# VH-VL binders against p53630, part 4

Target 1, 237 residues: p53630
Amino acid sequence: MNSKSQQQEQQPIVFVTGTDTDVGKTFVSTLLVHKWKAAYWKPVQTGIESDQGDSETLKNFKIAASTWQPPIFTPTYALQKPLSPLQAMEYEPNVDIRLLDFVVPEEWSAENPLVVEGAGGVCVPITRKLEITTDLIKHLIETSGHPVYVVVVARSGLGTLNHTLLTWNHLCDNGLRSHLFGVILNGEPNEGNVQALKKFGVNIMAQVAQCTTAHDQDMELHELPSVESLMTQQDVE

## First folded at step 11 (VH-VL)

Design i1
Fold by OpenDDE, look of step 15:
Structure i1 (fold): chain C 237 residues (1-237), chain A 120 residues (1-120), chain B 111 residues (1-111)
Amino acid sequence: as target 1 above (237 residues)
Amino acid sequence: EVQLVQSGAEVKKPGESLKISCKGSGYSFTSYWIGWVRQMPGKGLEWMGIIYPGDDDTRYSPSFQGQVTISADKSISTAYLQWSSLKASDTAMYYCARLGKWDDWLFDYWGQGTLVTVSS
Amino acid sequence: QSVLTQPPSVSGAPGQRVTISCTGSSSNIGAGWDVHWYQQLPGTAPKLLIYGNSNRPSGVPDRFSGSKSGTSASLAITGLQSEDEADYYCQSYDSSLSGSVFGGGTKLTVL
């Protein structure tokens, strides 16, 4: 029995990027994975010498309202140093990340959406050729055969306007405007920043924060938009 | 065909321990939650808790937290509900039920029930 | 005492339409959590009747329908038949309790 996810003929791939490192991409990805009953894939993981990895973090994150058990796919690359992929590869001379290596996991049945978490921000270099996260997104658009959309995670507080607008405009200037679902602001609610960003044409999907209570977490999850609603919105624009 | 088969009726005295079982078949046992629901005589349904046999993630209703233990043996596709010390008030029908994969908290398949009678 | 409130009983004659209400609050149905319905025939285990507010599983006649609005849900049965005599339970999730909640159940009598 599947009342919601089986209604779509082709499930989307949603790439989650951010304005910077540590903006809460993993947290937001976790919420989206549970909200959309999605699978999860982080193509490039760094810092495995000191961290369990974002995949494990997502796996262990429990949401009381959700009984979803997300399929989690292994990163294509896992690097030791907690640095950008390019820098991390300096310590692993035998590793040469190529865009062609990023193939959607075969284990993904396409019965549910696929949330793809990027490393850092959109301009983070991921190959020795200085290809960036934006190039990875374009690669998935060209090769996956699925609709690909982008969610930008940004901080909610001071300084986010500049970083969010730079990121948003960068994606638009690179031909990804029609692929942008919107921005999720992570942190204490800031209506002023929300309104400011909207004036610049940025679609604010939601404001989220790490909650201290299960109740608040459940309510926050429920307030996120459905993937169907976002897809419909894109068709109208 | 998905089936949940529960252990037989139990007659116990107060203070005794009890463990009842629910065996799943016809599906991947480790890929679905199993829940327990109590129904006291002539009363309604009460959710007790759920377990995910894949990793033994267990969640309890606040009303049943610390009152019972839910466990699973994935090697034999069986979930368990157990009491360390039964009370007369534990007299009820107990159902196991599978949670659907795509709908949160949907009990899509049910066992036949296990009647537990606790009396002096 | 149940988190979700149902009428204790409803009745109807064969061929009639009956409705069973399920009233919740802002922490469950009102928060947007899905409502499921179960049928329990006398002396049997509950059976899924409606899931996701209004969906029928395979084998459930189209005489059964579910709806949700605000803080309440409703089960409608058209063309009432003698075999419909049973207890009916609504079920949802409650964020304040961080768990599943059932209605008190409604006994349907076919006259």
Scores: ipSAE 0.867, ipTM 0.932, lowest interface PAE 0.6, mean pLDDT 95
Fold by ESMFold2, look of step 11:
Structure i1 (fold): chain C 237 residues (1-237), chain A 120 residues (1-120), chain B 111 residues (1-111)
Amino acid sequence: as target 1 above (237 residues)
Amino acid sequence: EVQLVQSGAEVKKPGESLKISCKGSGYSFTSYWIGWVRQMPGKGLEWMGIIYPGDDDTRYSPSFQGQVTISADKSISTAYLQWSSLKASDTAMYYCARLGKWDDWLFDYWGQGTLVTVSS
Amino acid sequence: QSVLTQPPSVSGAPGQRVTISCTGSSSNIGAGWDVHWYQQLPGTAPKLLIYGNSNRPSGVPDRFSGSKSGTSASLAITGLQSEDEADYYCQSYDSSLSGSVFGGGTKLTVL
């Protein structure tokens, strides 16, 4: 290793979930992967009949300031229909998703963080036993042998107070408060929403917007916190 | 040990084409960016562009976009810099350099240089 | 006219300390992008000297050090030796150019 960012500490898994479908989880995951020089894993991908998938989207999203080439691991499950994993399995009856199948990729050298992107929001059903994204997060906490943290992606605009508070409180009520890095708001800045969420005790760790210019992407990348600072912040709780 | 070995010096006339090479060894060639840097006689260093041989992602300095072509042949671990029509002002030393994996835009290992002389 | 500004030359006596400044702008060093330093001995290729603002690769003596503050970076050389005579270049990423920029270079003369 010849990088000043290479460390001997046990590297974290950071699970990226969202308040809803299409809130920008893949864009945020891409930024975090490049900021942290992380590997990427989408454990269950749906909709591959009509889309290249989130792993390929992340691979193809180039950020000019970054020369990092992330290790990208194969989804444990890839399903055809653009539905929740539970519903998509109705169209592929040979597939039976079980939480025990989600093993951190053996190819991950653990020299860097692993960003894990969830499907949809925290209550999205994954298995026929109606286990949800939150259960997958708990599974990784219990079985991975690594520190596991959670980032919530939410839209910045109208409606986000309700959706973000529901998601945040759901995670806290499920015993994950000590694992929460915070919320990343995606979209045009809305100071009113930011202040309101802060008054409820929601940690807003960053504000980003999906942009088309290289300069704006560079600035978005730079403004994100380091994984080390987030881990330090979490230790004082 | 990481090594970048460049092709030998070239003497050319204006209007001629040229392709110079940089062969990497001692590391996984497809897993690191290779860049090209120009040094005109008596002048400083100028970044020209970089390529990632794993997928041929190529980025050019605005000053060199359209002036040169950067390419790679991963089957022989070799990167290339080429001109379709040389000018006298292309007379310079050209270095290839590898980018470090863990530090963005870090030129961690350099080739010995290829002197290109263009005169009529 | 280089994006990163370095003094054209600096000099010092053997055993002394010299510093080489590298001044950028809000689109490069001022935006927080790392600064790397390279040494080019006469007639040779550049060689990595300092990376990530202040880190020394293996084989570089600890009398070389780097720092960064605001829009500016510095390379310090202590215990100056005759073999330190070389050109020194700083380098950073620049968001306005979407690529790497070098300083104009500083010729170090050991008196």
Scores: ipSAE 0.745, ipTM 0.887, lowest interface PAE 1.1, mean pLDDT 92
Fold by OpenDDE, look of step 14:
Structure i1 (fold): chain C 237 residues (1-237), chain A 120 residues (1-120), chain B 111 residues (1-111)
Amino acid sequence: as target 1 above (237 residues)
Amino acid sequence: EVQLVQSGAEVKKPGESLKISCKGSGYSFTSYWIGWVRQMPGKGLEWMGIIYPGDDDTRYSPSFQGQVTISADKSISTAYLQWSSLKASDTAMYYCARLGKWDDWLFDYWGQGTLVTVSS
Amino acid sequence: QSVLTQPPSVSGAPGQRVTISCTGSSSNIGAGWDVHWYQQLPGTAPKLLIYGNSNRPSGVPDRFSGSKSGTSASLAITGLQSEDEADYYCQSYDSSLSGSVFGGGTKLTVL
């Protein structure tokens, strides 16, 4: 038996959300999947008329240091238009996304963590009833039977303070504080923003950047916290 | 039981082509990486490359990039190492090895080795 | 030369403790990448001995142990036996080379 599979009786579900669209959620999810030897699931995919989808992007993303082959599960919903799920459904009148439809894939063996990538930010509407990503997170907490945690992806640079704090506070105000692993900042390192966010009680998990050398990517992967360490921190708080 | 069985010893001349094989059994062949390791006579182990038979993703050591070709036939659970033109310096023992699933770059099972002798 | 440095040979009498060192750098062991150890008996293929720095696979006696610190790893063999006479290799990943690296190997002689 492999050393990693023996460490935890019950593996967590980690929901990756963002402060906005295009902040690097797929990239960060990819790093986490490889770091944690996790499976991957994006419940709602939009824009399939013009994009291969984030699942394919993750599948094709190669990290030299990693020999992990991630199990990837099919989205529950795949919509044509590159819009928010609610808006995308306007072009597909027969599609009606409901929170109850989101069930953890049966193919997930629970031998490894499950990384779940959300669409857009926390306030993105995903149903015709105007339920948002936060409601999906709550749904998974209530129904999955597994520990559920949240990672927030944010930009590292100018303007991220407001968006990050709004997102963080929104999640806290919605009763998810004890489920927050932290924030991963994506972009050029910005120590000033890191320190500012920490002053507000935001846990910064890591700083990462895209378009780095293979060496830098390997190092970034290695520097990410283990899922075990994050879970331990939550138990102490 | 996991087993890797390699093809028999080869005696070749310089300039000849060669393809040796490694057959996996006792596990899902398409779910694990297979690597090749060279050991020259009286020398240490050298990683050459790896292939994932599930999608044919192949990675080479810089020292062996362009020098050999690694491939796999998943229909018969077999990995291959081949040379287009052998050199005397290619004389060595060649091992195939499976990579573990949960530990990066862990060679958990090894073949018995294939001795390749290249001489004029 | 091998990226990971091992002593070319070590020796010990039956029942003694021997240690084999594996010295790397900041781009491999020092960067935090796991170290694995393999045993190669004379005329045979390598066999996995230690994985993930200190874990023993099934069938490996507890007299074999691995450790890692800083830029180096170590394999310790207690209660040395005649059947332990073999070559031992450490292995890790090197980020500068983007690939697996082996030590030069250590020949263990049981006196």
Scores: ipSAE 0.871, ipTM 0.934, lowest interface PAE 0.6, mean pLDDT 95
Fold by ESMFold2, look of step 15:
Order: structure tokens, then C-alpha cells, then sequence
Structure i1 (fold): chain C 237 residues (1-237), chain A 120 residues (1-120), chain B 111 residues (1-111)
């Protein structure tokens, strides 16, 4: 039944991007999808010749506290090689990715948030015109008809100060400051890095890590902010 | 109208097998978890396990893991609770219940119950 | 041995208010997991009464209300009526058991 469905207000799209590949975007997306009872969409999946893809990874990741079964939408593009979308198209010359092709799935009922997971980091090239993940985010802002927000996933350990600041400042410089929910750090907690990033004005939403116990996964899910609280924080800023 | 209709009462001897059923109607059977709850005579409710018929994802309470089998046949919108060898201590009322979509672990609709009596 | 502790019985006269407590631990209510309440009339299946701590499903009278604070939850029944005589169960998720737990149940007697 639709007991906790949000009222008639416009449900948000939340774009999950990262400071790099393999920083935990899919793990964080999974937590957010279960916390927010959201649908999930990976617009561009690469590497399907050897990998089931991030949608299947999210589907198979079970969180004991959650009985949510997310709607999972088919990628607009699925490419064979485990490369950036631009490079993968070199091995599939008949594929020509265009930003206009990225239309939010018609199947999304908009009764709940939509989590959209990007490919790689914010500057990863997607189209032959050298449009990047940031351009895809702007495209969704301009065309979706829904509020769009951005979550940045970064590793919590060594190197994250540089990569997180570069990513954060890039997004701000591209006019996306008012769309940024913040950064989720993934990995072993590091208070020094958290405090350093905060001094530079980076908003840290949460610190998570993949754990082997269901109890710890349940606690990480619980610690994440609600989408409502994040939207309220944006209205104040 | 969401309905969960359970199979009829059973009288069994210790050591016998048993499979009881719960047929769901009035909703998309494969899109909701169904769970089983035991109520021993004069006692409270105990969660036994849940199954998602869409992909057969099945979760058991630690107290019942290895003691029962939960399954579903989505072609006939039916969930099952099964014992390979009943004990007298299995005498109880058994309810099936559907989980709500928007709230975790919420039992929103319940079957009428199946009374299982196991006597030596 | 119930993970969630309820009083075994409560009573009240018609028109009065009664409350039924449900006390858990740090692995369930205390961890912030929602509490649901069920009513079981004599000889019948349980029925959902309150969900998500305080929400009433359609068809449940507004004299039933729920709340949660700390490690405990409470079901309140105002304007007590004879038809409210039933067993009441709280329920929550428990992260140490990776599953649902019910309270031991409370028998409400209307005097």
C-alpha cells in the first residue's frame, strides 16, 4: 500500500557521481535507494562483456533492515568494453551517445525519489562531442521537470582531500552549488580528512564503509540523512 | 480487495510431513513479500520468515532456520510453509501475512490462519 | 523472553484512556527502527492497527494512537469501548536478529 508515499510534491532526482571510478558509487547508491525507498537508474553502463553491471549489483545487494524492492530501470546505453563511454564507443562504432537520449524512464511513477548513478567521475567523457558527466547532470536539470540534486561519493582515505576538493569545486564552478547535497565518504573513517574537507567548505553528508556484518550495514543505512532533510538544508542555503 | 486465503486445519502425528498454503489475490502477488507467523496456543506472535515471490528471496528467523521451508508458486499466487517432520511442539496457529510496500517489515494484510495440531 | 517487553495485561473502564507500553533495546527500537502495532480480537487473525510509530491505516478509529521515544513505544486508546477488548502486539525490526520481533502481547480488559 502507499502508506508513506510523499504527497503530491515533486519527487527529486538524485544524481550519484564520484571523485573517481571504484570509489563506491554503487554501494552508496544501494544504501540511498533503500533509505529513501527510491527507484534506480544507471543511464550508461559499460563493461557488459564481462560484468552484469551496476543495476544487477544493486539488485543483489541485500540489506536486512530493508524490505524495499526498488524499481530498477534499464540503462539507456550499455556498452561492451570496461572503459569510459567515449572510449567504449570506439569498439562499437554504430553507437553514438547523445545527451538528448537521456530521458528519465517513463516507467518511473515519480511517487518516490529516483537515484541516478553516473559513470565514473564528474569529468568522464560520455559523447563524441566530449560532453562529460557534468553535462549529463545539467541536461537532467534542464529537461527532467523534477528537482535534481547531486551526491558525490569519495574514498575516505589517502588522496581524498585532493580528489574531493577538485570534484566539489568543479561542480560549484559549473553552477551546481545549489544542487549539491554533499559528499559521502566511503571507507575506513578518517576524522582528519573529514575536518580538513569541512574547513574548505565541503559538506560531508555521511561516512560509510562496506562491512561484513548485517548489523553494521543496518546502522549505516540508518545513519544516512532522509531526502527530505537534505532538501530542507538546500532551502536554507 | 487484498485477500490472503489459507488452507484448512490439519491434524497430524509426530514425524509426518506437512505443507500448508496461503493464496494471495487482489494485488500483484510477485510484487510483495509474504511472511509466516506462528502463534502457539495461548501465546503471542512469532515471526518465522518471509519470501519475495518475484525472485524467491527468502529470509528466516534464526529460531526457525532449518526447521521449516518457505516457498512460493507464482503461477498460482500461492505461498507455502512446509515441515519435513512435525513435532508435537509444532501445534499452533500459523498465519501468513503480506508485507507493506512503503514501510519495512510491516505486516499489512493477514490470512485467516491455519490450525495445525500434532499429537502423539 | 520477548525481545520487546509489554505488560501482560491492562484494564480500564468504558470511556477511559489506557496505554500499552512496548520496551525494546539498542538493537531494535533504540536503534531507531519503526514500531508497528497489531490488534487481535478473540478468535481472529491479527489486524494492523498502527504503523511507522504513529500512523493509522484507513478504518482504524482516531482514538487509537501511537508514539515512540528512546527505546520504548506506546499505544494509547482513548474513549475505551467494550469492542477494544483484545490482545495488542508491538513489533519492530531487530538488527541483531536481522528480522522482525514481536512483543509478548498485552491483554486489554474493558471493565
Amino acid sequence: as target 1 above (237 residues)
Amino acid sequence: EVQLVQSGAEVKKPGESLKISCKGSGYSFTSYWIGWVRQMPGKGLEWMGIIYPGDDDTRYSPSFQGQVTISADKSISTAYLQWSSLKASDTAMYYCARLGKWDDWLFDYWGQGTLVTVSS
Amino acid sequence: QSVLTQPPSVSGAPGQRVTISCTGSSSNIGAGWDVHWYQQLPGTAPKLLIYGNSNRPSGVPDRFSGSKSGTSASLAITGLQSEDEADYYCQSYDSSLSGSVFGGGTKLTVL
Scores: ipSAE 0.794, ipTM 0.906, lowest interface PAE 0.8, mean pLDDT 92

